# Designs tried in a protein design chat: VH-VL binders against o97563. Part 25

Target 1, 195 residues: o97563
Amino acid sequence: CSCAPAHPQQHVCHSALAIRAKISSEKVVPASTDPADPQKMIRYEIKQIKMFKGFEKVNDIQYIYTPFDSSLCGVKLEANSQKRYLLTGQILSDGKVFVHLCNYIEPWENLSFLQRESLNHHYHLNCGCQITTCYAVPCTISAPNECLWTDWLLERKLYGYQAQHYVCMKHVDGSCSWYQGRLPLRKEFVDIIQP
Key: E = the ipSAE of ESMFold2; O = the ipSAE of OpenDDE; V2 = 0.75 times the mean of E and O plus 0.25 times the DockQ between their complexes.

## First folded at step 21 (VH-VL; framework fv_tixagevimab)

Design r2 (at its last fold request DockQ between E and O 0.74; V2 from the best seeds 0.81)
Fold by OpenDDE, fold request of step 24:
Parts: C-alpha cells; sequence; structure tokens
Structure r2 (fold): chain C 195 residues (1-195), chain A 117 residues (1-117), chain B 109 residues (1-109)
C-alpha cells in the first residue's frame, strides 16, 4: 500500500465523510457476492459519536468497510474498545462506507487543539483552498488559492507541526494562506524556493 | 467524569502574588484550552486570559497584561494563573474553564482570593 | 474588543412564565463562538448554550438559544424554580479578549 501524503484539511475536504466513532466489533466478510471472488473485507460495526462531514449523504453510520489485506491498504482498528477514532472515508456505489489506510484516521486523543477545532469549524469552510504537498525544493504555489504543505519536506514525517497546528484559510479575495486557526491571522508559511 | 479541580482559598497581602492551580481530569488536557475568569462579590464575570495547552500560547485582557501569567503543565494536566502586585480590587473568586470543540463546557469550582492588609 | 450588552438587567418573572434574554454584540460575531451560561449564588458558571443555539449536555429542553450577527437570544420556555439565577453570554470570536456580557438576573416576581 502506497499513499500520497496529504494535510488533514485536505483529507477532510476530499472525503465524503468525517466522523468520530468507537469500534464495537469486526467481522470478515466477502468483498462481493461473487463466489469466485476470493477477496475479503473487514466490516467494522461502529458507534458514531459525532459527524463533522457527510450530513447530506448519510445520517448515521453503523458499518464501515476496509480491505482485509494490508497490501490493499486495509486498516486495522481496535474493536471492542472505548477508543475513539476520527474516521474519514468514502461512500461506495452500493452505499457502503469505505475506509482504508490512506484515509485520515487517528485516535481522537491524538488530535491537537487546532485539529479538533478545525474539524468543527475550519476545515470544511476552507475546502476552496488547495493544499499542495511539497516533496522537494523548489516548491511554489501555482494558484492564489493554494497553500504549500511542508511537513514532509522539512520534518520528514507525515503529520508534523504544520499538520497539527495550522489551517489553510481562504481570504475574501480568493487567495489562501496558512494560519493558526483562531489565533491572529498571519501568514506563517511561504513558498520554498531554496533549501 | 470530566472535571477541573482548583486549588484552595488564598489570603494575600497587597503587593504580593498569588498562583492558582487548575487540575484537569477525565479528558485530553493537551488538546484543550483553558481560560481564567474572575468574579468579585456581586459583580459580573471578568475575563482574564486563556492558554492553548498544546502550544502554550496565551492571551490576556489588557487590564491584566502586566500582572498576569497563565501557564500549563501538560505532564500533570494542570493550568496555572499567577497574578502579581495584588491589590484589594483583586479580591474575587477565580475560575478556570476548559475549551473544547467550540465551548467552555467545564468549569472549576472556583478559588477565593482575598487581598487585605 | 467586542462588547456584549445584555438586556434586561433584571427580569422578574414567576415560575411557569417564559423568559427571553438578549445579548447584543458591538460587531458581528460568528454564532459558533457565542455561548450562554447560568450562574447561581456561590456556584461556578454552567454552560447552557454553545454555538449560539446548541444545548450543552444535560441541559433541559426548556433552554434554547438563537440569533446571529449581533443579536442573540436565550429563551427559557417555562421557568422552573431552579432557573432563577444570573445568566451571562460570552463571545470568543476571532482574537481575545473573550468578553462576557454584564449579565441578566432572572428573579422571582
Amino acid sequence: as target 1 above (195 residues)
Amino acid sequence: QMQLVQSGPEVKKPGTSVKVSCKASGFTFTSSAVQWVRQARGQRLEWIGWIIVDLGNTNYAQKFQERVTITRDMSTSTAYMELSSLRSEDTAVYYCARYDEGAFDYWGQGTMVTVSS
Amino acid sequence: EIVLTQSPGTLSLSPGERATLSCRASQDVDSYYLAWYQQKPGQAPRLLIYGASSRATGIPDRFSGSGSGTDFTLTISRLEPEDFAVYYCQQYYLSPPYTFGQGTKVEIK
């Protein structure tokens, strides 16, 4: 399984749904009704605590599906636990909620202050911004509504300081820039031209 | 289950300092913010300042800018408010309250600070 | 700073009556950052409403919040004896200070 790194805001904006939930149980199920198809999925029964995105698509989610194999980006969640997860995912054509390892999935307790705040009031309001992952220098914006995400480049990890403590916010003129959420509006990150 | 427990009452002389503690339990302290509010007897709630716990960023009301320091210890899940150069007008009940997901939903029980000569 | 002005200062009512409390802001406040609290003598404030209209956990249905922009309202549909207290609104929009209104005292007529 290989995933393209993305900022949590981008994950939320590109996902059909975002919820906080506990995992009640798990069951291995066939991926399809075709007996000739040997593929399997894990079906998790969940207790939805809160929905941040997806209201127009689904009211309450009881089950989520993920590939059985890790090679297919299957995600392992702790069932029969009080552990709360932030889950982002998609809705399949058959109506099933689908999550995989490349989705933004985190224990709720691991989220930063701003991430928790942003799930409620920032991310979905700023989906008009494009967040671009910087893999190398130079890394420059190509449009005014673009923010450059540099955690991968500068910290060599998926979710670093910028992912934890910044939001890409859209201005009235349509441009976007990094801010620390509720803190005074100030541009914190600029284009990286030289190392 | 979630609660904030504040330190006990304080009696101070003018010119001294007081440091009130606010210990959190039952929730992820590091993902929250804490505000401090005071209330003199028969008076309105007065905002002092707040701290974002994971970053340690603070903001204070102008009135207290030069005398108040809000800190936090993430290892003990405790927030602190220190007020210096105490005067009689600082006599009040001081409250801490946690912020999470758009609300100051849990408050400490309050700490009475009495400043008298 | 954003100034919150509550009205009336005192509201004298009988149990069973409807209470309407106003909180006006000196400038537009995002409703997400407007809250109402109840405070009884000798007690800490208790959150009633957050996000201008969301009832906090454990808060009875008789409490409701509404409003947007600069005008916010707390309504108690039918006053219970335990509802006689002081009520405060608070905004925490944009940058601090996160100011309170001066409070409205709901007292027994």
Scores: ipSAE 0.906, ipTM 0.950, lowest interface PAE 0.5, mean pLDDT 94
Fold by ESMFold2, fold request of step 24:
Structure r2 (fold): chain C 195 residues (1-195), chain A 117 residues (1-117), chain B 109 residues (1-109)
Amino acid sequence: as target 1 above (195 residues)
Amino acid sequence: QMQLVQSGPEVKKPGTSVKVSCKASGFTFTSSAVQWVRQARGQRLEWIGWIIVDLGNTNYAQKFQERVTITRDMSTSTAYMELSSLRSEDTAVYYCARYDEGAFDYWGQGTMVTVSS
Amino acid sequence: EIVLTQSPGTLSLSPGERATLSCRASQDVDSYYLAWYQQKPGQAPRLLIYGASSRATGIPDRFSGSGSGTDFTLTISRLEPEDFAVYYCQQYYLSPPYTFGQGTKVEIK
């Protein structure tokens, strides 16, 4: 399973849903009603605590599905636990809620202050901004609505300081820039973003 | 159960300092912010400052900028507010409150600080 | 800084009546960052409403909040004896300080 890197904001913007939930139980089920189809899924029974982005007609989700095989990007979640998860995912054509390893899935308790704030009030409001991953220098913006995601350049990992503590925020003129809320930006991020 | 418990009342002389503690229990302290607010007798609530716990960054009202220090200890889930160069007009009840997801939902019981000659 | 002005200063009503409390900001405030509190003598403030309109945990449905921009309202649909207290609004939008209104005292007529 190989995932294209995406900032948490991109995950929220590109997902059909984002929720906080507990996992009640799990069950291995067939992937389809076709008896000749050997593929399997894990069905997780969940208790939805809060929806941050999601279905217009559904206010509570009871089941989510993921591939059984990790090679097909199945994700393992701790069932029968008080652990709360942030889950992002999609809706399949048959209406099933589908999650996989390449979604943004985290224990809720591990989310930063700004991630929790942004799930509630920033990520979904700023999906008009473009976040571009920087793999090497030079890395420069090509449009006013673009923020450069530099965690790899600065920390050699995808979910570093910028993923944890920044939102790409749209200004009144339509441009976008990184915003840490009520805190000063780190100098090295500012120098790279504004060459 | 979620709560904030503050340190006990203080009686201080002008020119000294006071440090009030605010111990959190029952919630994830590291992903919270904590504000400090005071209220003199018969007066409105006055915002002093706050700390974003995971980053340790602080903001203070300009009135207090040179006299207040807000800190935290993540191992004890405790926030602190220290106010120096105390004056009689600093006599007030001092409150801490926890911020998460748009709300200051838990408040400490208050700490009376009395500054008298 | 953003100044919050509450009105009226005092609201004298009987139990069972509807109370309407106003909070006006000197600048636009994103409603997500607007809260209402109740405070009784000798007690800490109690959160009633956050996000201008969302009830906090354990708050009866007779309390409701509304408004946006510069004008925000707290409504108590039917006053109970325990509702006679002082009510404050707070904004925590953009840059500090995160100010409070001066309060509205709701007292028994």
Scores: ipSAE 0.764, ipTM 0.885, lowest interface PAE 1.0, mean pLDDT 88
ESMFold2, look of step 21: ipSAE 0.601; ipTM 0.814
ESMFold2 (binder alone), look of step 21: mean pLDDT 93; pTM 0.946
OpenDDE, look of step 21: ipSAE 0.865; ipTM 0.928
ESMFold2, look of step 23: ipSAE 0.640; ipTM 0.841
ESMFold2 (binder alone), look of step 23: mean pLDDT 93; pTM 0.946
OpenDDE, look of step 23: ipSAE 0.870; ipTM 0.924
ESMFold2, fold request of step 24: ipSAE 0.635, 0.678; ipTM 0.843, 0.846
ESMFold2 (binder alone), fold request of step 24: mean pLDDT 92, 93, 93; pTM 0.946, 0.947, 0.948
OpenDDE, fold request of step 24: ipSAE 0.905, 0.900; ipTM 0.950, 0.947

Design r3 (at its last look DockQ between E and O 0.58; V2 from the best seeds 0.72)
Fold by OpenDDE, look of step 21:
Structure r3 (fold): chain C 195 residues (1-195), chain A 117 residues (1-117), chain B 109 residues (1-109)
Amino acid sequence: as target 1 above (195 residues)
Amino acid sequence: QMQLVQSGPEVKKPGTSVKVSCKASGFTFTSYAVQWVRQARGQRLEWIGWIIVDLGNTNYAQKFQERVTITRDMSTSTAYMELSSLRSEDTAVYYCARYDEGAFDYWGQGTMVTVSS
Amino acid sequence: EIVLTQSPGTLSLSPGERATLSCRASQSVDSYYLAWYQQKPGQAPRLLIYGASSRATGIPDRFSGSGSGTDFTLTISRLEPEDFAVYYCQQYDLSPPYTFGQGTKVEIK
């Protein structure tokens, strides 16, 4: 399984839901009712703590589903633990909540201050901004509402400094730029030129 | 249990500095912010400033901009507030409080700072 | 800066009565960043309400918050003896300073 790097903001914006939850239990289940389908899923029973996105689609999530095999981007979560996770995912046509390795899934304790704040008040308000991952130079914006994400380029990390501490925020004129959360102290226009 | 424990009372002369500590326990300090607030006897709560712990970014009320320094030590889960050029008007109880997801939910017990000649 | 003005300055009531406290902001405040605190003599403030209407953990149901924009209200449905204290509102919207109101003292009649 391979995933294209994406900023947490983009993950949230492109996901149907974002929740904080504990994992109560896990069970291997068939992927479908078709006996000829050998594919398996892991069904996690969860305790939803908070919902950041998806209110209009689902009220309370009891189960989430992921592929059984990691090769199919299945996610392994710690069941029967007090560990809290941020879970982002999609809702399947049958109403099931689906998560995989390419979703933004993190232990809650690993989230930065800004990420925690942004889940509540920033990310979903700025989905009009496009965060573009820079893989190589040159990397330039194609539209004013675009922020260039350079963590992968500069740090070779999925979640570097920008992912942890920056939000791509939309201005009144429709343009977007990087901000450090609510702090007006740092407004940055990101270029690929390393200082 | 989660709590913030502040350092003990201080008695200072005018013109000197005081540094109050606020130690967090029961939670991971790094992903939070801490504000400092003071209250003179019989007076309202007055906001001094705050710090985002993982970044170390600070912002101060204009009144204290030139005299206050808020810092944090992540290794000891402790926030600090240093106020310099003390004057009698700085006599107050100083509080720290943790910020988490839209709320200053945990407060220190307060530190009395007395400035007198 | 955003100025928060609380009213009344003092509210004299008897146990069992309803208390309504107002916090008015000089400009619009996102309700997510509006909080109410209770403070008793010699004690640190205690968070009662956050997000304008969410009760903090352990806060009794008799406490409720409401409002948006510039007008916010803390309501104590039935005052208990332990509720006589000073109450503060705080905003931490936009940029600092995260100002407090001047407080409302709820005292026993």
Scores: ipSAE 0.864, ipTM 0.923, lowest interface PAE 0.5, mean pLDDT 93
Fold by ESMFold2, look of step 21:
Structure r3 (fold): chain C 195 residues (1-195), chain A 117 residues (1-117), chain B 109 residues (1-109)
Amino acid sequence: as target 1 above (195 residues)
Amino acid sequence: QMQLVQSGPEVKKPGTSVKVSCKASGFTFTSYAVQWVRQARGQRLEWIGWIIVDLGNTNYAQKFQERVTITRDMSTSTAYMELSSLRSEDTAVYYCARYDEGAFDYWGQGTMVTVSS
Amino acid sequence: EIVLTQSPGTLSLSPGERATLSCRASQSVDSYYLAWYQQKPGQAPRLLIYGASSRATGIPDRFSGSGSGTDFTLTISRLEPEDFAVYYCQQYDLSPPYTFGQGTKVEIK
């Protein structure tokens, strides 16, 4: 299973939903009603704790689905526990909530303070911003609504400091920049985005 | 249950320091922020500062910048506020409160600090 | 720094009456970062409203909040005897310091 890199904000913006939930149980089910179809899914029964995005499509979610096979990006979640998860995913045409390994899925307790704040108030409000991955220096914006994602370049990590602590925030003039007034802008960001 | 329990009352001489503790229970301490607020007798609430627990990043009101240190011990789930060079004007009740998902929802019971010659 | 000015300073009313408390900010505040507290003598502040309009857990529905930008309002639709207290607004928008208003005392007329 191979996933295109995406900042947590991009995951939230491009997912139909983002929720916090516990996993009650799991069951292997057929992927379709066709008995000749060999595909299987895991159906997780969940207890939704909070919805951050997806209000217009669904109120409370009882079940989520993921491929059984890990080669098809199936996700293993700990069932029958008190562990809380951030889940992002899509709603299929038949109304099923679908998640896979390339969505942003994390134990809630592993999220940073600023990720939790941003899930509640910032990510979904700033989907008009573009986040572009930097692979090499020089790395410059091509539009005013663009933030340069440098975690791979600076830290060799998929989810580094920008993923954990910053949002690409849209300003009144329509421009976007990495913003968290609670934290100072790191010098590495400054050197790349304003050389 | 979720609560913040603060250390007991302190009587201090001017020029000394006080360190107030705020112990969290019933929640994962490292995922939150904690503010410190004080209130002198008959006065408004006054924000002192706060700490983002997982990063250790702090911010202080300018009035206290030179005299306050806010820290935490993640292993004991305890936040601390230390105020140095105490003056009689520092006599107040000191509160801690946790920040979670847009709200300061749990407050400590308060710690009376009296600064008297 | 954002200064919060509450009005009136004191509001003298009888049980059953409607109380309207104002909090005005010196510059715009994201309403998500505006809260209202109740404080009785000898007690810690009690969260009433967060996000300018959301009631905290266990807060009766006679308390409501509204407003955005620079103007915010706490309304108590029908005062009960236990509602006579001091009320504070606080802003904690992204840039510190976080500040409180000076309070509005709601007292029995």
Scores: ipSAE 0.671, ipTM 0.835, lowest interface PAE 1.3, mean pLDDT 89
ESMFold2 (binder alone), look of step 21: mean pLDDT 91; pTM 0.930

Design r4 (at its last look DockQ between E and O 0.48; V2 from the best seeds 0.69)
Fold by OpenDDE, look of step 21:
Structure r4 (fold): chain C 195 residues (1-195), chain A 117 residues (1-117), chain B 109 residues (1-109)
Amino acid sequence: as target 1 above (195 residues)
Amino acid sequence: QMQLVQSGPEVKKPGTSVKVSCKASGFTFTSSAVQWVRQARGQRLEWIGWIIVDLGNTNYAQKFQERVTITRDMSTSTAYMELSSLRSEDTAVYYCARYDEGAFDYWGQGTMVTVSS
Amino acid sequence: EIVLTQSPGTLSLSPGERATLSCRASQSVDSYYLAWYQQKPGQAPRLLIYGASSRATGIPDRFSGSGSGTDFTLTISRLEPEDFAVYYCQQYTLSPPYTFGQGTKVEIK
């Protein structure tokens, strides 16, 4: 399984839902009703604690589904524990909530202050901003509503400093810039030719 | 059980410094922020400043900019407020409160600081 | 800084009556960052309402918050004896300082 790197803000913006939940149990189920389909899914029974996105689409989620195989980007969650997760995902045509490894899924206790804050009040309000992943140098903005995400470039990991502590916020003039932990809004563009 | 436990009462002379501690338990301290607020007897709540724990970023009220320092120790889940150049008018109960999920929902029990000659 | 002005300074009411407390901001405040606290003598403030209208955990439904922009209201639908206290509003918008109102004392008539 391979995923395109995305900032947590992008994950939230591109997902149908974002929730905090506990995982009560898990069960292997058929992916479809077709007996000829050998594909399997894991169905997790969850206890939804809070919903950050998806209010208009779904409420009181009881089950989430993921591919059984990790090769198909299946997610392994700890069932029968008190562990809380941030879950982002999609809603399938049949109404099932679907999550996979490429969704932003994180133990709640691992989230930064700004991430927690942003789930509640920032991410979904700033989906008009484009967060562009920098894969190589040079990396420059192509539009004023763009923020450059350099975690992968500089730290070679999916969730580095910017993922943890920055929000790409849209200004009144339509431009976007990185916002950091209740600091004054200022344009923080990374225009780098050399790391 | 979430709680903030503050250090005990202090009696200080003018010109000295006081450092009050606020120990957190029952929640993820590193993902929170802590504000400090004081209240003189019979007076209103007065905001002193706050700290975002994971980054250590602080902001202080203008009145205290030159005399207050707010810090945190993530290893002990403790926030600190140090006020220097103490004056009699600094006599008050000092409170810490945690920020989580959009609110300052848990408060310490308060620390009485008395400044007298 | 944003100045919060509460009114009235003192509200004298009897148990069972409705209490309406006002908090006016000197400039517009995002309702997400407006809170109400209750404080009894010798005690720390207790969060009642956050986000202008959300009740904190364990807060009775007789407490409600409303408002937006510059005008916010805390309502106690039917005062209980334990509700006689001082109430503060606080704003904690993206730009500090996170100022308090001067408080409203709800006292028994």
Scores: ipSAE 0.879, ipTM 0.930, lowest interface PAE 0.5, mean pLDDT 94
Fold by ESMFold2, look of step 21:
Structure r4 (fold): chain C 195 residues (1-195), chain A 117 residues (1-117), chain B 109 residues (1-109)
Amino acid sequence: as target 1 above (195 residues)
Amino acid sequence: QMQLVQSGPEVKKPGTSVKVSCKASGFTFTSSAVQWVRQARGQRLEWIGWIIVDLGNTNYAQKFQERVTITRDMSTSTAYMELSSLRSEDTAVYYCARYDEGAFDYWGQGTMVTVSS
Amino acid sequence: EIVLTQSPGTLSLSPGERATLSCRASQSVDSYYLAWYQQKPGQAPRLLIYGASSRATGIPDRFSGSGSGTDFTLTISRLEPEDFAVYYCQQYTLSPPYTFGQGTKVEIK
């Protein structure tokens, strides 16, 4: 199970839903109604606290599903716990809410102030922007609606300062840029992103 | 049982400084932001500045920029506002309020600061 | 800096009447960052409305907010005796400073 790197905004934009929830219980269930299908899933019963995206697809989610084993990209969540999770995922053709290791799943307590604000108000409003990962110099935009994600290049971290604190925001002219008016742009961003 | 408790009233002479504390309990302090607001007798609310708790990053209103310092102590869940070079027009009630998910939902009880000769 | 202008300055009404309070911004304000507060003498401000239209926890449903861009409204559908107070709007968009309106005093006629 290998995952392509993605900025938290990309995870939210590419997922069918994003919620904050607690996990009530877990149960191993068959993957399909086909009795000949030996595949299994874990069904987590959840208590949804807040939905950030997915309102027009589902209402109050009772169950989420993940593959049985981590080798199949299953995700382990603490059941029967007060631990709150940010969960992103998909909705399968049969209506099941499906999550896996390559979704953006974090304990809520691990999210920064600016990630929490962006989940509530910014990420889903800016899905018209493109975020492109920079692995090496040179790294330049190829479209006006593109932001360059430089955390790996500058910090050797998948989720560095840009992932934790910045949104790629769409402006009235249709262009996009890293914007967080609460924080100044870092000098490193200026040297690489906007020479 | 979320609350903000501010330090007690202060009487100060012009030219000195005051430091007001704002202690949080009942919520995760590190994921919050805290604003400071003052109100002179019979006057409107006036924004002083705020702090993003996890980063320590601050923003101040222009009129206070050179005289105010907002800080926090994450080990005690306490925000502080220090105003220097006090003048009589700084006499006011000073409030702290916490920000969470789009709202300043909890306010401290207020701290009266009186600046007189 | 975004200036918020509230109108009227004073609103004299009787209990049971509908109150309509205006907050106008000098430039466009993201509605998510627009709040309304109630303040009574000797008390801290009390959050009524956030996100321009969302009622805070414990606030009666006679309070409602609306508006976007530069024009925002707080409505009290049927004034109760405890609603006679001063009301403030605040904006705290991404670019500081975060500013308050000058207030609207709602007083008994």
Scores: ipSAE 0.729, ipTM 0.856, lowest interface PAE 1.1, mean pLDDT 89
ESMFold2 (binder alone), look of step 21: mean pLDDT 91; pTM 0.931
ESMFold2, look of step 22: ipSAE 0.645; ipTM 0.822
ESMFold2 (binder alone), look of step 22: mean pLDDT 91; pTM 0.931
OpenDDE, look of step 22: ipSAE 0.875; ipTM 0.924

Design r5 (at its last look DockQ between E and O 0.66; V2 from the best seeds 0.00; counts 0 for: pae E 2.9 > 2)
Fold by OpenDDE, look of step 21:
Structure r5 (fold): chain C 195 residues (1-195), chain A 117 residues (1-117), chain B 109 residues (1-109)
Amino acid sequence: as target 1 above (195 residues)
Amino acid sequence: QMQLVQSGPEVKKPGTSVKVSCKASGFTFTSYAVQWVRQARGQRLEWIGWIIVDLGNTNYAQKFQERVTITRDMSTSTAYMELSSLRSEDTAVYYCARYDEGAFDYWGQGTMVTVSS
Amino acid sequence: EIVLTQSPGTLSLSPGERATLSCRASQDVDDYYLAWYQQKPGQAPRLLIYGASSRATGIPDRFSGSGSGTDFTLTISRLEPEDFAVYYCQQYYLSPPYTFGQGTKVEIK
C-alpha cells in the first residue's frame, strides 16, 4: 500500500466525512456476500464523539470498515480503549463508512492546536484552495489558488510544520496563501523556488 | 478532573513587575490556548492577551502591548502572565482560561494583584 | 476592535421569571466565536454558552443562546435563585483583542 502525501486540509476536503471517535470493538467480516470472494474486512464499532464533516450524508456512525490486510491499506485501530481518533473516510455505495491507510487518521492527542481549530472552522471553508505537494525543486504554483506544501521536501516526513500549523486560506480575490492559525496577521508566504 | 490553578495573591509597589502562573492539570496542555483576563473591583472583565501553547504565539491587547508578556512552559503545563511597570490601576483579579474548540471552557480561580505605595 | 455592548445594564427580576440578555457587536461576528459567561461575586467566570448557542457541559437547559451577525441573546427561561449574577459575552472572532461586553447584572427584584 502506498499513498500520495496530502496535507490534512486536503484530506478533510477530499473525504466524505471527518469525525472524532473512540473504537469500541473490532470484528473480522467478509468483504462481500460472495462466498467466492476470500477478501476480509475489519469492522470497527465506534462511539462517535463529534462530526466535523459529513452531516448531510450521515448522522450517527456506528461502524467503520477497513481492509483486513495492511497490504490493502487496512488500518489498525485500538479497540476497547479510551483513545480518541480523528477519522476521515468515504461512504460506500451501500452506505458503509470506509477508511484506509491513505485517509487522514490520527490519535486526537496528536493533533496540534491549529488542526483542532481547523477541523471546526478552517479546513472546510477553504476547500477551494489547492494544496500542492512539493516533491522536488523547483516547486512552483500553477494557479493563484494554490499553496505549496513543503513538509516532505524540507523535512522528509509526511506531516511536518505546515501540516501541523498552517492552513491554506482562500482570499476574496480567489488566491490562496498559508496562514498560521486563526491570526490573519500571521500570514506567511512560502517561496521555495530559490534553494 | 481538568482544572487551572493559579498562583497566590500578590502585593506590589508601583513600577515593579508581577508574574502570575496558571498550571493546567487533567489534560494535555500542548494543544490548547490560554487567555489572560483581569477584573478590577466592581468592574468589567478586561482581555489582556492569549498564547497558543504549542506554538508559543502571543497576542496582546493594545493597552498592555508594552507591559505584558505571556509565556508557557509545556514541560510543567503552566502558562504565565507578567505585567511590568505596575500602576495602582493594575490592581485587579487576574484570570487565566483555557481555549478549546471555540470555547474558553476552564478558568483559573483568579489571582489578586494589589498595587499600592 | 470589535466592541460588544450588552443590555440592559441591570435586569431586576424575580425567581421564576424569564431573563433575556442582549449582546450587540459593532461588526459581524461568526457565531462560532461568541460565548456567554456567568460570574458570581468572588468567583471566576463560568462558561455558559459557546458558539452562540451551545451549552457548556453541566449547564442547565434553562440557559440558551441564540443570535448571529451582530445580535446575540442569552435567555434564562426560568430564573433560579442561583442565577442572579453578572453575565458577560465575549467574542474571539478573527484577530484579537477578544473583547468582552460590559456585563449585565441580573438581580433579584
Scores: ipSAE 0.865, ipTM 0.922, lowest interface PAE 0.5, mean pLDDT 93
Fold by ESMFold2, look of step 21:
Structure r5 (fold): chain C 195 residues (1-195), chain A 117 residues (1-117), chain B 109 residues (1-109)
Amino acid sequence: as target 1 above (195 residues)
Amino acid sequence: QMQLVQSGPEVKKPGTSVKVSCKASGFTFTSYAVQWVRQARGQRLEWIGWIIVDLGNTNYAQKFQERVTITRDMSTSTAYMELSSLRSEDTAVYYCARYDEGAFDYWGQGTMVTVSS
Amino acid sequence: EIVLTQSPGTLSLSPGERATLSCRASQDVDDYYLAWYQQKPGQAPRLLIYGASSRATGIPDRFSGSGSGTDFTLTISRLEPEDFAVYYCQQYYLSPPYTFGQGTKVEIK
């Protein structure tokens, strides 16, 4: 199972839905009604607490599905607990809500103040911005609506300080920059985006 | 039970300082921001400042910038507001309130601060 | 600094009447960052409306918020005896200070 890296904002923008939910139970089910199909899924029963994105397709989600096999990107969630999760995922053609290892899935308690605020108001409003992952220098903006995602370059992890505390925000002139308002812009970020 | 409990009333002389506490319970304190607001008798609510709890970043109204310090102690889930160089005009009830997901949804009971000679 | 001007200053009405309270901002405010509060004497403010139009938990349906840009309205469709209080709007859009309006006192006629 391999995943293309994506900033939390990109995950929200690319996903059909983003919700906060608890996991009530789990059940292993067949992947289809075809008795010849040996594939299995895990069906998680959930209690949806809040929906941040997906209103145009669904209102209240009772079940989510993931591959049973971890080699097919199945994800393990803690069932029958009070643990709250941020879940992002897709809606399949048959209407099933599908999540997997490459989606952005986090215990709600692990999210920063800015991530929680951004799920409510910022991420989905700024999907016109492009976020480019920096793996090595040089790493420079190639378009005005581009923000450079530098967590890997600076911290050697995908969900570092920038993912936790910054949003790439679109301005009226079509340009994008990392949001500072309530949080100061890190100096290293400024130096990297200037040639 | 989500709750903000403030310290008790204070009577202070001009030129001194006051430090008001705001203890949170029933929620994960570090996930939120806390604002401080005051209200003199018969007057509007006046915003003083706020703190983003996990990072400790603060912002203050310019009027208070030179005299106010907002802090927190994450181990006791307590926010503090200290106002120095007190004047009679600082006599007011001081409130703390939690910010969550677009709302200041929980407020402390208020702390009366009286500045008189 | 964004200044919020509420009108009227005082609204004298009887129970059962409709109350309409105005909050005007000196510049555009993203409605996500606009809230309404009720305050009774000797009490802390109580959140009524957030995001300009969303009712806080436990707030009766007779309270509604509307508006965008610079003009926002709180409506109480049918005043109850417990609704006689002072009402404030607050904005917390981007840069501090996060200001309040001067209040509208709703009093019994």
Scores: ipSAE 0.422, ipTM 0.748, lowest interface PAE 2.9, mean pLDDT 87
ESMFold2 (binder alone), look of step 21: mean pLDDT 92; pTM 0.941

